# VHH binders against Galectin-12 (LGALS12), part 29

Target 1, 336 residues: Galectin-12 (LGALS12), of Homo sapiens (Human) (q96dt0)
Amino acid sequence: MSQPSGGRAPGTRIYSWSCPTVMSPGEKLDPIPDSFILQPPVFHPVVPYVTTIFGGLHAGKMVMLQGVVPLDAHRFQVDFQCGCSLCPRPDIAFHFNPRFHTTKPHVICNTLHGGRWQREARWPHLALRRGSSFLILFLFGNEEVKVSVNGQHFLHFRYRLPLSHVDTLGIFGDILVEAVGFLNINPFVEGSREYPAGHPFLLMSPRLEVPCSHALPQGLSPGQVIIVRGLVLQEPKHFTVSLRDQAAHAPVTLRASFADRTLAWISRWGQKKLISAPFLFYPQRFFEVLLLFQEGGLKLALNGQGLGATSMNQQALEQLRELRISGSVQLYCVHS
Key: E = the ipSAE of ESMFold2; O = the ipSAE of OpenDDE; V2 = 0.75 times the mean of E and O plus 0.25 times the DockQ between their complexes.

## First folded at step 15 (VHH; framework vhh_6fv0_2)

Design u1 (from r1 with S33N; at its last look DockQ between E and O 0.44; V2 from the best seeds 0.00; counts 0 for: pae E 3.0 > 2)
Fold by OpenDDE, look of step 15:
Structure u1 (fold): chain B 336 residues (1-336), chain A 123 residues (1-123)
Amino acid sequence: as target 1 above (336 residues)
Amino acid sequence: QVQLQESGGGLVQPGGSLRLSCAASGFTFSEYNMYWVRQAPEKGLEWVSDIYSSGSDTYYKDSVKGRFTVSRDNAKNTLYLQMNSLKPEDAAQYYCARDSYEYYSGTEWFDYRGQGTQVTVSS
């Protein structure tokens, strides 16, 4: 009577990212609305990987998955789950399952409810390739999730369970994960019919060393978006995003001051215009700065929230030649 | 309790045919994708074929394409593998397995498999 060797399921190391709010005990930091908090990206997680999604899922959230499909991959899955229970099995609001082991690579999408899978949705013509890198975006809307692969629309899946019940991400199977990002959909969507381009996270890239300089050889045109993603260091002093012209003047600078916890626009002449928003640049906090160039100025979004605009003439925008980022941050992405 | 029982294995000459059956019990068979996997001596477990719950979608390992046919009878809770034009390299213990979407052991995408049935191909 050979006892079946109960293969111990490898313990799901729930990395509870307890964001160490190293708040000094005495300063009543104004509670930052949850909508302004971004979960930091995770780099090179071991698969299987299960993590809590901070604040759960709601419309306007974006999950970014960058990685490589192994050459010998059979399949992998990305599950947006309602909890992390092993027994009973959690509901899965959205199951995304690329299959490579067939002559017809395809994606299966489904929902698990009450321990039962629903009707599979199948997507032929898998854009993912074994041996290749990928960037997958999960864009969560009001009624459906849209999935892009390498900047192209791939599929959409209508929700069968409430999105608000989802609080866990699971990644399983034959996948090398380089990074998982938790972002918001670009709030400046009104004008662009284009599928959001994914911009990968880069860990320890020489191109992202601070101070960082990015050339803008053609200046900036209306509709262009600058993206800056990073982590505030433990002992922050300052953080600035400056746009410089050909003469190395900075007609516009976004400055976060850690001493007074203020965010401001700084003009060429040093005039400060305070931005009325919660201060989000705390030590070890992940942030995203979006600058949308429009006729007549720049719109700012911080962590997916629009924070208004600063005026700039079109000629000044066209004369810009450099994006400069400086201060006490680690950068994960700069796009211009 | 989930049970899978394979049958239909045996000795066959090269070029011969076998039909494997797998009787399923203890779960709603019609709701699960099913697999055939095989293990040859001194080799790892190898995927052979799968069939979706509806029975309309079938997939095969390249080496068995055109020779093997997977099918299912949901009313009988039975999975089948018709194997034609058998080759010596097809000799293995054949298992039916239930697809698991969640359970992943690092190598296996099923939560249950049978005891297997031996297929031997020899002249």
Scores: ipSAE 0.341, ipTM 0.694, lowest interface PAE 1.6, mean pLDDT 88
Fold by ESMFold2, look of step 15:
Structure u1 (fold): chain B 336 residues (1-336), chain A 123 residues (1-123)
Amino acid sequence: as target 1 above (336 residues)
Amino acid sequence: QVQLQESGGGLVQPGGSLRLSCAASGFTFSEYNMYWVRQAPEKGLEWVSDIYSSGSDTYYKDSVKGRFTVSRDNAKNTLYLQMNSLKPEDAAQYYCARDSYEYYSGTEWFDYRGQGTQVTVSS
């Protein structure tokens, strides 16, 4: 039996969500220049989830999304927005919309500008399925975002709105989010080169044990990186990142001392070389240590800023067997 | 404003065929992805098929793949569903619906649908 057409399809719903916050309500942090404040990861947020991106987006930022696609998922979306207004809706610079309702998962991307969705882009071969866990990386470059899924490049999307206007992240739909990370791209690697060969370890809740020991069965070679992401404890004394050989000697150790707020390279024999840089570790603040291994030694970056280097010959690098992290920190990621 | 009007339903024997049509008005049809959804008595809406705005990308629920074909004529603002080898479990009210880019709280992935057309399959 035919019914008269009425066109009473459901209209556009306006989300009911909280505006993003810069930090937890009532939280007080020790002084640090705004340019060095890293945004801590979020674990197991309730979806729909909307939050401020500290300092907004710019080229050199990365957003990491860890999660699981539910067994009955239809789709989810990640929106990189220009504000959090409900009426009028904010512009969405990058709408990323994986769809699973078919046996051929795919992604729809678009931009919302002035309340109008623009030309859709489609990527029909998403290597995810219902029930899969995933790691999605959004790598923001000068003119485009690159998206990788489970370590493989998947798509790029050229900006249609200025990236500098994006200050809000929204996650909606059929997704179980394990972690959201707000990270910097490797400061020692320029523009068009691929993401470093290794991937960061998945972000974990603070159950990584400290002292943390991580094997390096082949040692380290030039071009490799070590990435340590963590949170400084409430009453810190010091912490170290040590590289040890098979004889259990530590040819190089990075030491942060909170009593005098110094960073130093420590040799196996205790020789101390101070790093002339701002001390970027504060109680209860997130940090990122990046060590880049090169022919003549290794380079250090903290919170996305290149700081210093120390000499170490290539043979010594290849003889390293263990990365050890100890002291007054919680760890969320150790990558080698 | 947006209007969707389905037609072409009716009574058919098992193994028979029907062709559903959906006339669209009040929006630029060629710019939107479209769905066919259905509802059996006392059941929720069930996704059947969709076709993306170009007409070349089509997707089907597993139980209808190979039997149903979705198509569109953007010049006539019309969406079609060719239904072959019909089974009693295909009996339902069929609706065409317009895709939405946003996921809202709830179960719906479209923003507009028509009043539907009834498909009945009698043994």
Scores: ipSAE 0.409, ipTM 0.776, lowest interface PAE 3.0, mean pLDDT 80
ESMFold2 (binder alone), look of step 15: mean pLDDT 80; pTM 0.805

Design u2 (from r1 with T107K; at its last look DockQ between E and O 0.51; V2 from the best seeds 0.00; counts 0 for: pae E 2.9 > 2)
Fold by OpenDDE, look of step 15:
Structure u2 (fold): chain B 336 residues (1-336), chain A 123 residues (1-123)
Amino acid sequence: as target 1 above (336 residues)
Amino acid sequence: QVQLQESGGGLVQPGGSLRLSCAASGFTFSEYSMYWVRQAPEKGLEWVSDIYSSGSDTYYKDSVKGRFTVSRDNAKNTLYLQMNSLKPEDAAQYYCARDSYEYYSGKEWFDYRGQGTQVTVSS
């Protein structure tokens, strides 16, 4: 009577990223609003992977999943869950399940509520391939989540449970995850019918070594967005994003000063204009800087929040030839 | 308790036809996609066909396309597989299986399957 060896379910290593707020005990740091806090990206997590979504899900959140579909993949799933309980199973507000067992990859979407699955939704023509890399964006709106695959709209799923109840991401099955990102939807794309382009996270890319220089051979045109994503180092001194012209002058620089906890625009002549916003550049904090080029200047968004604009003439924008990033940060993405 | 019971297998000549049935009980049949899978001797489990919960969408293994037709009657809690133009390579134990939404450590995409029905194709 050979006892069936109970295959121990691999323990869900809940990586609680306790963000070590190494705040020195004495400085009353002004509480940063939760809306300004971004969860850092996770690189190469082991699947199954379950993590808490900082601040939960709400409209305007974006989850980025980049990875590879294994050659022998049957299926994988991305679950946006209401908790991390193993028993009872948490509600799943949005189940996203690519399937590769057929000759034509497709996705099943569903909701788990009270231990019961609801009506399936099937989406054919999944543009994922075994052996290929992918970038999936989950864009959470007020009423529905939109999913893009490799920069193209794929599906939309109307919520069956309140989005506000979602606080956990689960990734399971046949998937190699390169990175998971927790971002906000670009505030500058409001009203654009175009799906936001996903820009992948890069870990330890030589192209992202700081100081980083990015050529702008055509200058900047209205509607262009510069994206800078990174992590503040443990002992930060300064962080700057500079736009330079053909003469290597920097008509516009965004500078974070860690000593005085200020964010400012710096002109070519060194004039500082303080930006009235919570200082977000603390050690080991993840950040996103967005610069939207418009007629008459640059709009700034930090961690998905618009922080106003600085004036710049169109001629100066057209004369820009370099984006330079320097300081005490590790970069994960630079797009111009 | 979830139960799946296959029937309709048998011996058929090449070019013949069979109709498999699977009676489902113990769950809301209409809420699940259903699968037909088969296992030939000395081979692994092979996907044959699946049908969406509503019955509107069907998928087939390329080797059975145009010959096999999956259907379902949700009112009768029954899954069907019409197999036409049977070939010797179609000989296998055929199982109906319920779709699983849960993580699995293996490569099984279903949570329940029946005992199967044997299909033999011989001249």
Scores: ipSAE 0.480, ipTM 0.795, lowest interface PAE 1.1, mean pLDDT 88
Fold by ESMFold2, look of step 15:
Structure u2 (fold): chain B 336 residues (1-336), chain A 123 residues (1-123)
Amino acid sequence: as target 1 above (336 residues)
Amino acid sequence: QVQLQESGGGLVQPGGSLRLSCAASGFTFSEYSMYWVRQAPEKGLEWVSDIYSSGSDTYYKDSVKGRFTVSRDNAKNTLYLQMNSLKPEDAAQYYCARDSYEYYSGKEWFDYRGQGTQVTVSS
C-alpha cells in the first residue's frame, strides 16, 4: 500500500516540461474554440503532467482534479501557467501546493512572475490526508479563483497576473491523478451556492454501459440536477436522454439526431419541439448535459450554456423512475 | 546570489541545549518558508522543522516535537532552532534551507541550503 494500486486504462501522459500544443507540425492553428465546445477530460495522466487549456482560461471556467494522495506523500502542486516555455520558465498565475508532511495538512499558494516567486499565502485545515481520494474544483471568477476540496469551500486566491494569460495546466509531485476535467461553472446555480456539483468521471464503468439505465427511486424534485457526461462515437446516428415512469412511458426525451443535426424535446406522444441552438454534438467530442428540475418543468444546459426549457407538472416529475441514455455515445458520468 | 550560513553547533551532554542560527541573504527572506534539515553519518537528509514566511506557523518531526523550537526574525534575516533536552540521536550536521515551491523530487524540500553546523551529543 505504499503505492496506489489499480488496473486503470492508460491516459494521455506527458513526462517532461515541454510545451504541449494542439496542432501538428506544419499545420495552421485552428480558430479559438467556441465557448460551447468543451475540452475532453484526461484519464490517468502520469505525473508530471503538462497540458494546454484549450482557448485559455476565463471567468466562468472550472477545472476538476480527481485523484489519490499517496500514502507517503510529502506535497504536490497544481500550476496554472502563462505558457510552457522551459527557458525562460513560464509565469505561474496560480500555484496551488498542498502539503502533508505534518498531521495538519495545509496549502501554500503563490505566483511566479518573471522568474521570481511572490509573497506566499497559506491556508490551514486541508481536509485531505495521505492515502485519501479527493475531488478538487478550481472555479475561476472575475477577480479570484475559488477552490473546493471534496465538496467544501477551502480557499480563494486573488489574481496577481491576468487570468486571460493562463493557457497551461501543470500537475507535479506526490499525487496520483485519475482524471482531469475541463468544464464550465454550472449556469443553474443561484447566487447562494458557490460550488457546482463535482461528480467524478468514470472510465468504462459497467454502470455506464450504453444503453444506460439509472434508477430514480423517488422521482425528481425541484432543485435536482441530472448530469450526463460523455463522448460522441466516431460515426454517430443519434442519441437520447429519456425520463421514464414505472409503466415505461417516456414523457420527456431529449434527442440528438446527427443526420439532420437537430436537438429536440420529444413528448410522450411523439411531438417534436426543436431546440433553437447550435448543434454541439460532434464525432469523438466530449459533452456535458445538465437537466435542472424546477417548479413547472426542467431546464437544459449543454456544455455549461443554458439552452432552453420545457414544461412538466410536478406530479409527473414525482412519478419518474428511470433515466435512460441510449444511442451513439460513451458515458463518463451519470448522476441524478 | 542566495546565501545561507548556519552557526551555533557544538558539543553538549545529553539533556543539554543549543541554539542554532542561520543568516540569510540574496533573497527576500520574509517571503519564504524555511526548513531545518539534518544528516547523521551514513544517513540521508532528514526533515526536522519548518516555519511559515511570517513565522506564524511551525511544524516539527515527531521525534523533536516539544524539545525543539523553530523561530525567525525577518528584520534580521535570521532563522533559529532552539534545541532542548538533546539526545544522542539528535547528533548530526544541521542545515538551514529555503522552501523551493517546486514539485517534489528525490525528497528535497528546498532549492538552497547552507554548509551546515555540527551538533554532537556525548556523555
Scores: ipSAE 0.424, ipTM 0.789, lowest interface PAE 2.9, mean pLDDT 83
ESMFold2 (binder alone), look of step 15: mean pLDDT 80; pTM 0.809

Design u3 (from r1 with Y103W; at its last look DockQ between E and O 0.57; V2 from the best seeds 0.00; counts 0 for: pae E 2.4 > 2)
Fold by ESMFold2, look of step 15:
Structure u3 (fold): chain B 336 residues (1-336), chain A 123 residues (1-123)
Amino acid sequence: as target 1 above (336 residues)
Amino acid sequence: QVQLQESGGGLVQPGGSLRLSCAASGFTFSEYSMYWVRQAPEKGLEWVSDIYSSGSDTYYKDSVKGRFTVSRDNAKNTLYLQMNSLKPEDAAQYYCARDSYEWYSGTEWFDYRGQGTQVTVSS
């Protein structure tokens, strides 16, 4: 082996923002407010991987990292950067650096400002080891980022640079990346200091073929959140998210219609109640539907924005047995 | 400019002890984790030990655990390696190195190192 010098090794790759925008021939889209557009997930990127964060980073954003720690891993890093230049080196608002070279895995965090690393911070007892699969969530709040590993809180890091200056994500080192997700923090968590559970993206999974059925063996109870993440097809007509009871009746269905760009609740008897909100579903664009179950009804969030609700008594909610998604979408995640 | 200067190497019999020192300057020493790495003839660099910036946590390669102790004095900007029960296999050039927070394919653990100090263990 050649001896390393004290200088920097060659080679990182800089990649542009990867949210494709596609228009169907003959169909035109109305402008949509930026707050409703989600950056699509990236699957199996080659590391080193650098990409633009759509709209930059701000409080309320969440980044999800799915991957595997290689069997011979020493360390990897995830950098939230202010730009993607190579010279001068960009500032790094949040450097997240898991270390595996010892039997005591841990994380070092830091900030790079003006070409100078600042005070390192260490978090011991990382519950990952060589060979582990993982799901890491970065939850960006007003004054700090919180990080969970496999659904458990692991660390927090108070900002040393303005979060609003961060527009670039970099991933380097000994990591196999399965997916990178760009999401908004779940708007339905009130008064809680616990992380919402993260759920992985699955590419071309047989369990997510449309029409997709997802069992609800004990129905639904207050506080549960259903998550549907997917991609609208190139020439969509409509899609539905339906909740069915034991008799296969659908007391509530959420329907997106592309011909008239409407979103509505459909009752079991076919009554349509329009949701007064911007239509967020576009050909070839990523979406997230969250349904929160409360006593007395359901709340809806689309792409992280809380929207309409519908009433439904608690006994009817408890009698639901199936979540079904049909129509002009490809699914990446369905969770109940 | 970052400077690291190792000292304390020498010739010792098997089972003997040495204490290495590393004087640091040109950076805020107390803010960085530090490494000891070594290189024997005809071999690549080998990680030996590292220590967190505060000194609160230490890490060791399995082959030296229990025999070597890394420490630091942040008031004196000095890193130490106490080496006990030395074996012929420990003979190498020992380098003090500053932890790297950047990705480097050829310098995974550090961005700067000193000139090294030679440790020789007679048989």
Scores: ipSAE 0.499, ipTM 0.833, lowest interface PAE 2.4, mean pLDDT 83
Fold by OpenDDE, look of step 15:
Structure u3 (fold): chain B 336 residues (1-336), chain A 123 residues (1-123)
Amino acid sequence: as target 1 above (336 residues)
Amino acid sequence: QVQLQESGGGLVQPGGSLRLSCAASGFTFSEYSMYWVRQAPEKGLEWVSDIYSSGSDTYYKDSVKGRFTVSRDNAKNTLYLQMNSLKPEDAAQYYCARDSYEWYSGTEWFDYRGQGTQVTVSS
């Protein structure tokens, strides 16, 4: 009577990323609004992977999943859950389940409520392939989530549960996860019918070594967005994003000063214009800087929040040839 | 309680045909994708075919494409597998299974399956 060896379900290591707020006990840091806090990306998590989504999900959030479909993959799932309980099982507001066991990869979407699955939705023509890398974006709107695969719209799923109840991400099955990112939808895209391009996180890329230089051979045109994503180092001194012209002059620089906790625009002549926003560049904080080029200047968004604009003439924008990033940060993404 | 009951198996000659049926009860049949899986002697469980809840989308293992047809009658809570041009390699215990949306380790992508029906292909 050979006792069936109860295969111990691999213990879900809940990696609670306690963001060590190593705040020195004495400085009353002005509370940063939750809307300005971004959860740092996670690199190469072990699957199954379950994590808390900081601040939960709301409209305007974006979750980015970078990975590889294994050659022998049958299926994987991405679950946006209402909690992390194992028993009872939490509600799943949005279940996203790519399947590769058929000749035609497809996705099943569903909702788990009160321990019961609802009506499934099937999406054929999944552009994922075994052995291939992918970038999946989950764009959470007011009424539905939109999913892009490798820069193309793939599906939309109308919420069956309140999005506000979602606070957990689960990744399970046959997937190699390279990175999970928690971002906001680009606030500048309000009128663009174009699906936001996903820009992947890069870990330890030589191209992202600071100081970092990116060539802008054609200058900058209206509608172009510069993206800078990174982590503030533990002992930060300064952080700058500079746009330089052909003569290596910097007509526009965004500077974060850690000593005085100020963010400012710096002109070619060194004039400082303070940006009225919460200072977000604390040690070990993840950040996203977006610069939208428009006629007449640059719009700034920090961590998905628009912070106004600085004026710059069109000719000066067209004469730009270099993006330079320097200071006490680790970069995960630079796009220009 | 979820129940699945397969029928229609039997002995057939190579090139023959069988029609399997699976009666489903204890759940809203029309809301689930359904599977046919098979297990040959000394082999693991093998996926054969699946059908979407609406019956509009069907998938097949390459070896059975063009020979097997999965269908469903949601009003009767019944899953079907028409098997034509049967080959000796198709001989197996055939199971209908309900799709699970949970990740299971291995080849089990279902939460419930029937007792199965035996298909034998012999000259």
Scores: ipSAE 0.604, ipTM 0.835, lowest interface PAE 1.0, mean pLDDT 88
ESMFold2 (binder alone), look of step 15: mean pLDDT 80; pTM 0.802

Design u4 (from r1 with Y59W; at its last look DockQ between E and O 0.42; V2 from the best seeds 0.00; counts 0 for: pae E 5.7 > 2)
Fold by ESMFold2, look of step 15:
Structure u4 (fold): chain B 336 residues (1-336), chain A 123 residues (1-123)
Amino acid sequence: as target 1 above (336 residues)
Amino acid sequence: QVQLQESGGGLVQPGGSLRLSCAASGFTFSEYSMYWVRQAPEKGLEWVSDIYSSGSDTWYKDSVKGRFTVSRDNAKNTLYLQMNSLKPEDAAQYYCARDSYEYYSGTEWFDYRGQGTQVTVSS
């Protein structure tokens, strides 16, 4: 392409889209603490993609980006924005810009404030590769965002603008997005790996059809976390997450019952132990169940909030062979 | 307004050297990465080199690596390209360009460029 003398480059700039809404018109939601609300994942969005972040950003939030870098990728960017104005452009608290067009692929990070880009920061040794799939986690802490790529720490960026002003996610450039996830940071970081590897969302996968069975060939060890993410069906009755041993007995089962809105541990012999916690399962709503295994038993978190524990001996953990999920849910992720 | 003005082009024999300069004004030069791109007649724009805003890191197209050196003087708002061991295939119009932190369609990595300076290499 020939360039005009002394002028702007002749490329096409594409910013035409509507600012996304948080809720459908006319919909009213019962009061729920913000920390318990999970925004559902988005599958296969078309880039450029701009969406609101339900409840905005705050410390303790995590954004997951699952996708593929095109074979001919030059660069892409992920922008955590303060609003979604088209002109003038919004402030961008965190601009994350992987670049592949050079002999040394790298990431540029920056902040846009009052229409001015601030001091750029460069992070070398980009783990992303043209033609490869990836899983990127953005973990928002009190003073900085930490970024991991494919389970490995990659960079951190100290906030230059208040995190509480960020309410919009933008994704632009040479990237194929398979899923965008909006999660809370795992509350069990002390009892598991400090940087989670991330676990992809799968849409309508045969391996996640309910009832879903997931083999545990070596049982479970202290420090391991089971993750179940899904959508409650429209007319739910109940669902269970069961751990079964070699004899097909279920020494521990987590049961959610929608008729009486109870959550309970069910023993091998059918004894119920109610969990005193808000019932966070609603028709057509996204949920996350985390089970952390430790020497004295296991701990439960729902939607990123730690709730309770039940006792289990170490020998029983090593003898577990199957994770089974059944009932009124559609699954997006099962990890053990 | 943003202005970029290239100079230092000319005619050189194969194996010779030239030093291109680019004077920048209308923006805070030290906050932007900068590019050198070139265009031969009836060919598209070709990336040659770029340099980090501080000058600490540089990148080169494989065909010029080891022969060309990009540098900058942030106190003088000036970008340079030292071209050594010039070859006939290096003959082109050379442009200084400012890095863009915004997405554009295509392969553009910049939002502003100068008018360019011609480099001619006789065989």
Scores: ipSAE 0.192, ipTM 0.659, lowest interface PAE 5.7, mean pLDDT 82
Fold by OpenDDE, look of step 15:
Structure u4 (fold): chain B 336 residues (1-336), chain A 123 residues (1-123)
Amino acid sequence: as target 1 above (336 residues)
Amino acid sequence: QVQLQESGGGLVQPGGSLRLSCAASGFTFSEYSMYWVRQAPEKGLEWVSDIYSSGSDTWYKDSVKGRFTVSRDNAKNTLYLQMNSLKPEDAAQYYCARDSYEYYSGTEWFDYRGQGTQVTVSS
């Protein structure tokens, strides 16, 4: 009477990213509004992967999933859950389930509420392929989530549960996850009919070694966005994003000073203009800097929040030839 | 509880026809895509066909295209598979299935399915 060896369900290692706020006990750091805090990306998580979404989901949030579909993949799922309970199973506001076991790759979407799945929604013509890498963006709006696959709109799903109840991401099945990112939708794209381009996270890329130089052979044109994503090092000294012209002059520099916890625009002549915003560049904090080029200057967004603009003449923008990033940061993405 | 019960299997000669039926209960049948899967001896579970909840969208494994037809009667909570021009390679236990949306790991299908109905194709 051979006792069936009870296959121990692999324990869901809940990686609680306790952000070690190594705040020295004495400095009353002004509380950073939650809207300015970005959850750091996770690289190469083991699947099944379940994590808490910092601050939960709300309109304007974006979740980025980078990965590879295995050659023998049948299906995988991305669940936006209301909790992490195993029993009872949490509600799932949005179930996103690519399937490859049929003749045509497709996605099934659904909602789990009170232990019951609702009406299934099918989306054909999935542009994912076995053996191929992908970038999926989940763009959470007020009424619906939009999903892009490899830079193209794929589906939209109207919420059946309140988005505000979602606080957990689950990834299951046949998927190799390279990175999971938690971002905000680009505040500068408001009203643009264009689907935001996903820019992948890169871990330990030689191209992202600091100091980092990115050529701007055509200068900058209105509507172009520079994206810088990274992590502040444990012992930060300074962080700068500089735009340089053909003569290697820096007409515009964004500088974070860790000593005085200030963010400022620095002119070619060294004039400092302080940016009135919470200082977000703490050790081991993830950040996103967005610079939108417009007629008459640059708009800044930090961690998805617009922080105003600095003036620059159009001729100076057109004469830019280099983006230079320096300081005590690890870069995960630079796009220009 | 989700229940699926297959019927209509049997012995048929090559080139013959069978019609499988699946009675569904325990859920709102009209809200779910339904599947036919099969398992031949010493082989894994294989997807054969599916039909969307509305019945307007049907998909088939390439090897059964033009020979098999999936249909559904939502009023009767019944799924059908008309199998024509049967071949020896179609011999298998056939299952009606609904997605459970449960955790999927490896090669195991975590779908609701019945006990199946045996299809044998022999001269």
Scores: ipSAE 0.813, ipTM 0.927, lowest interface PAE 0.6, mean pLDDT 90
ESMFold2 (binder alone), look of step 15: mean pLDDT 81; pTM 0.817

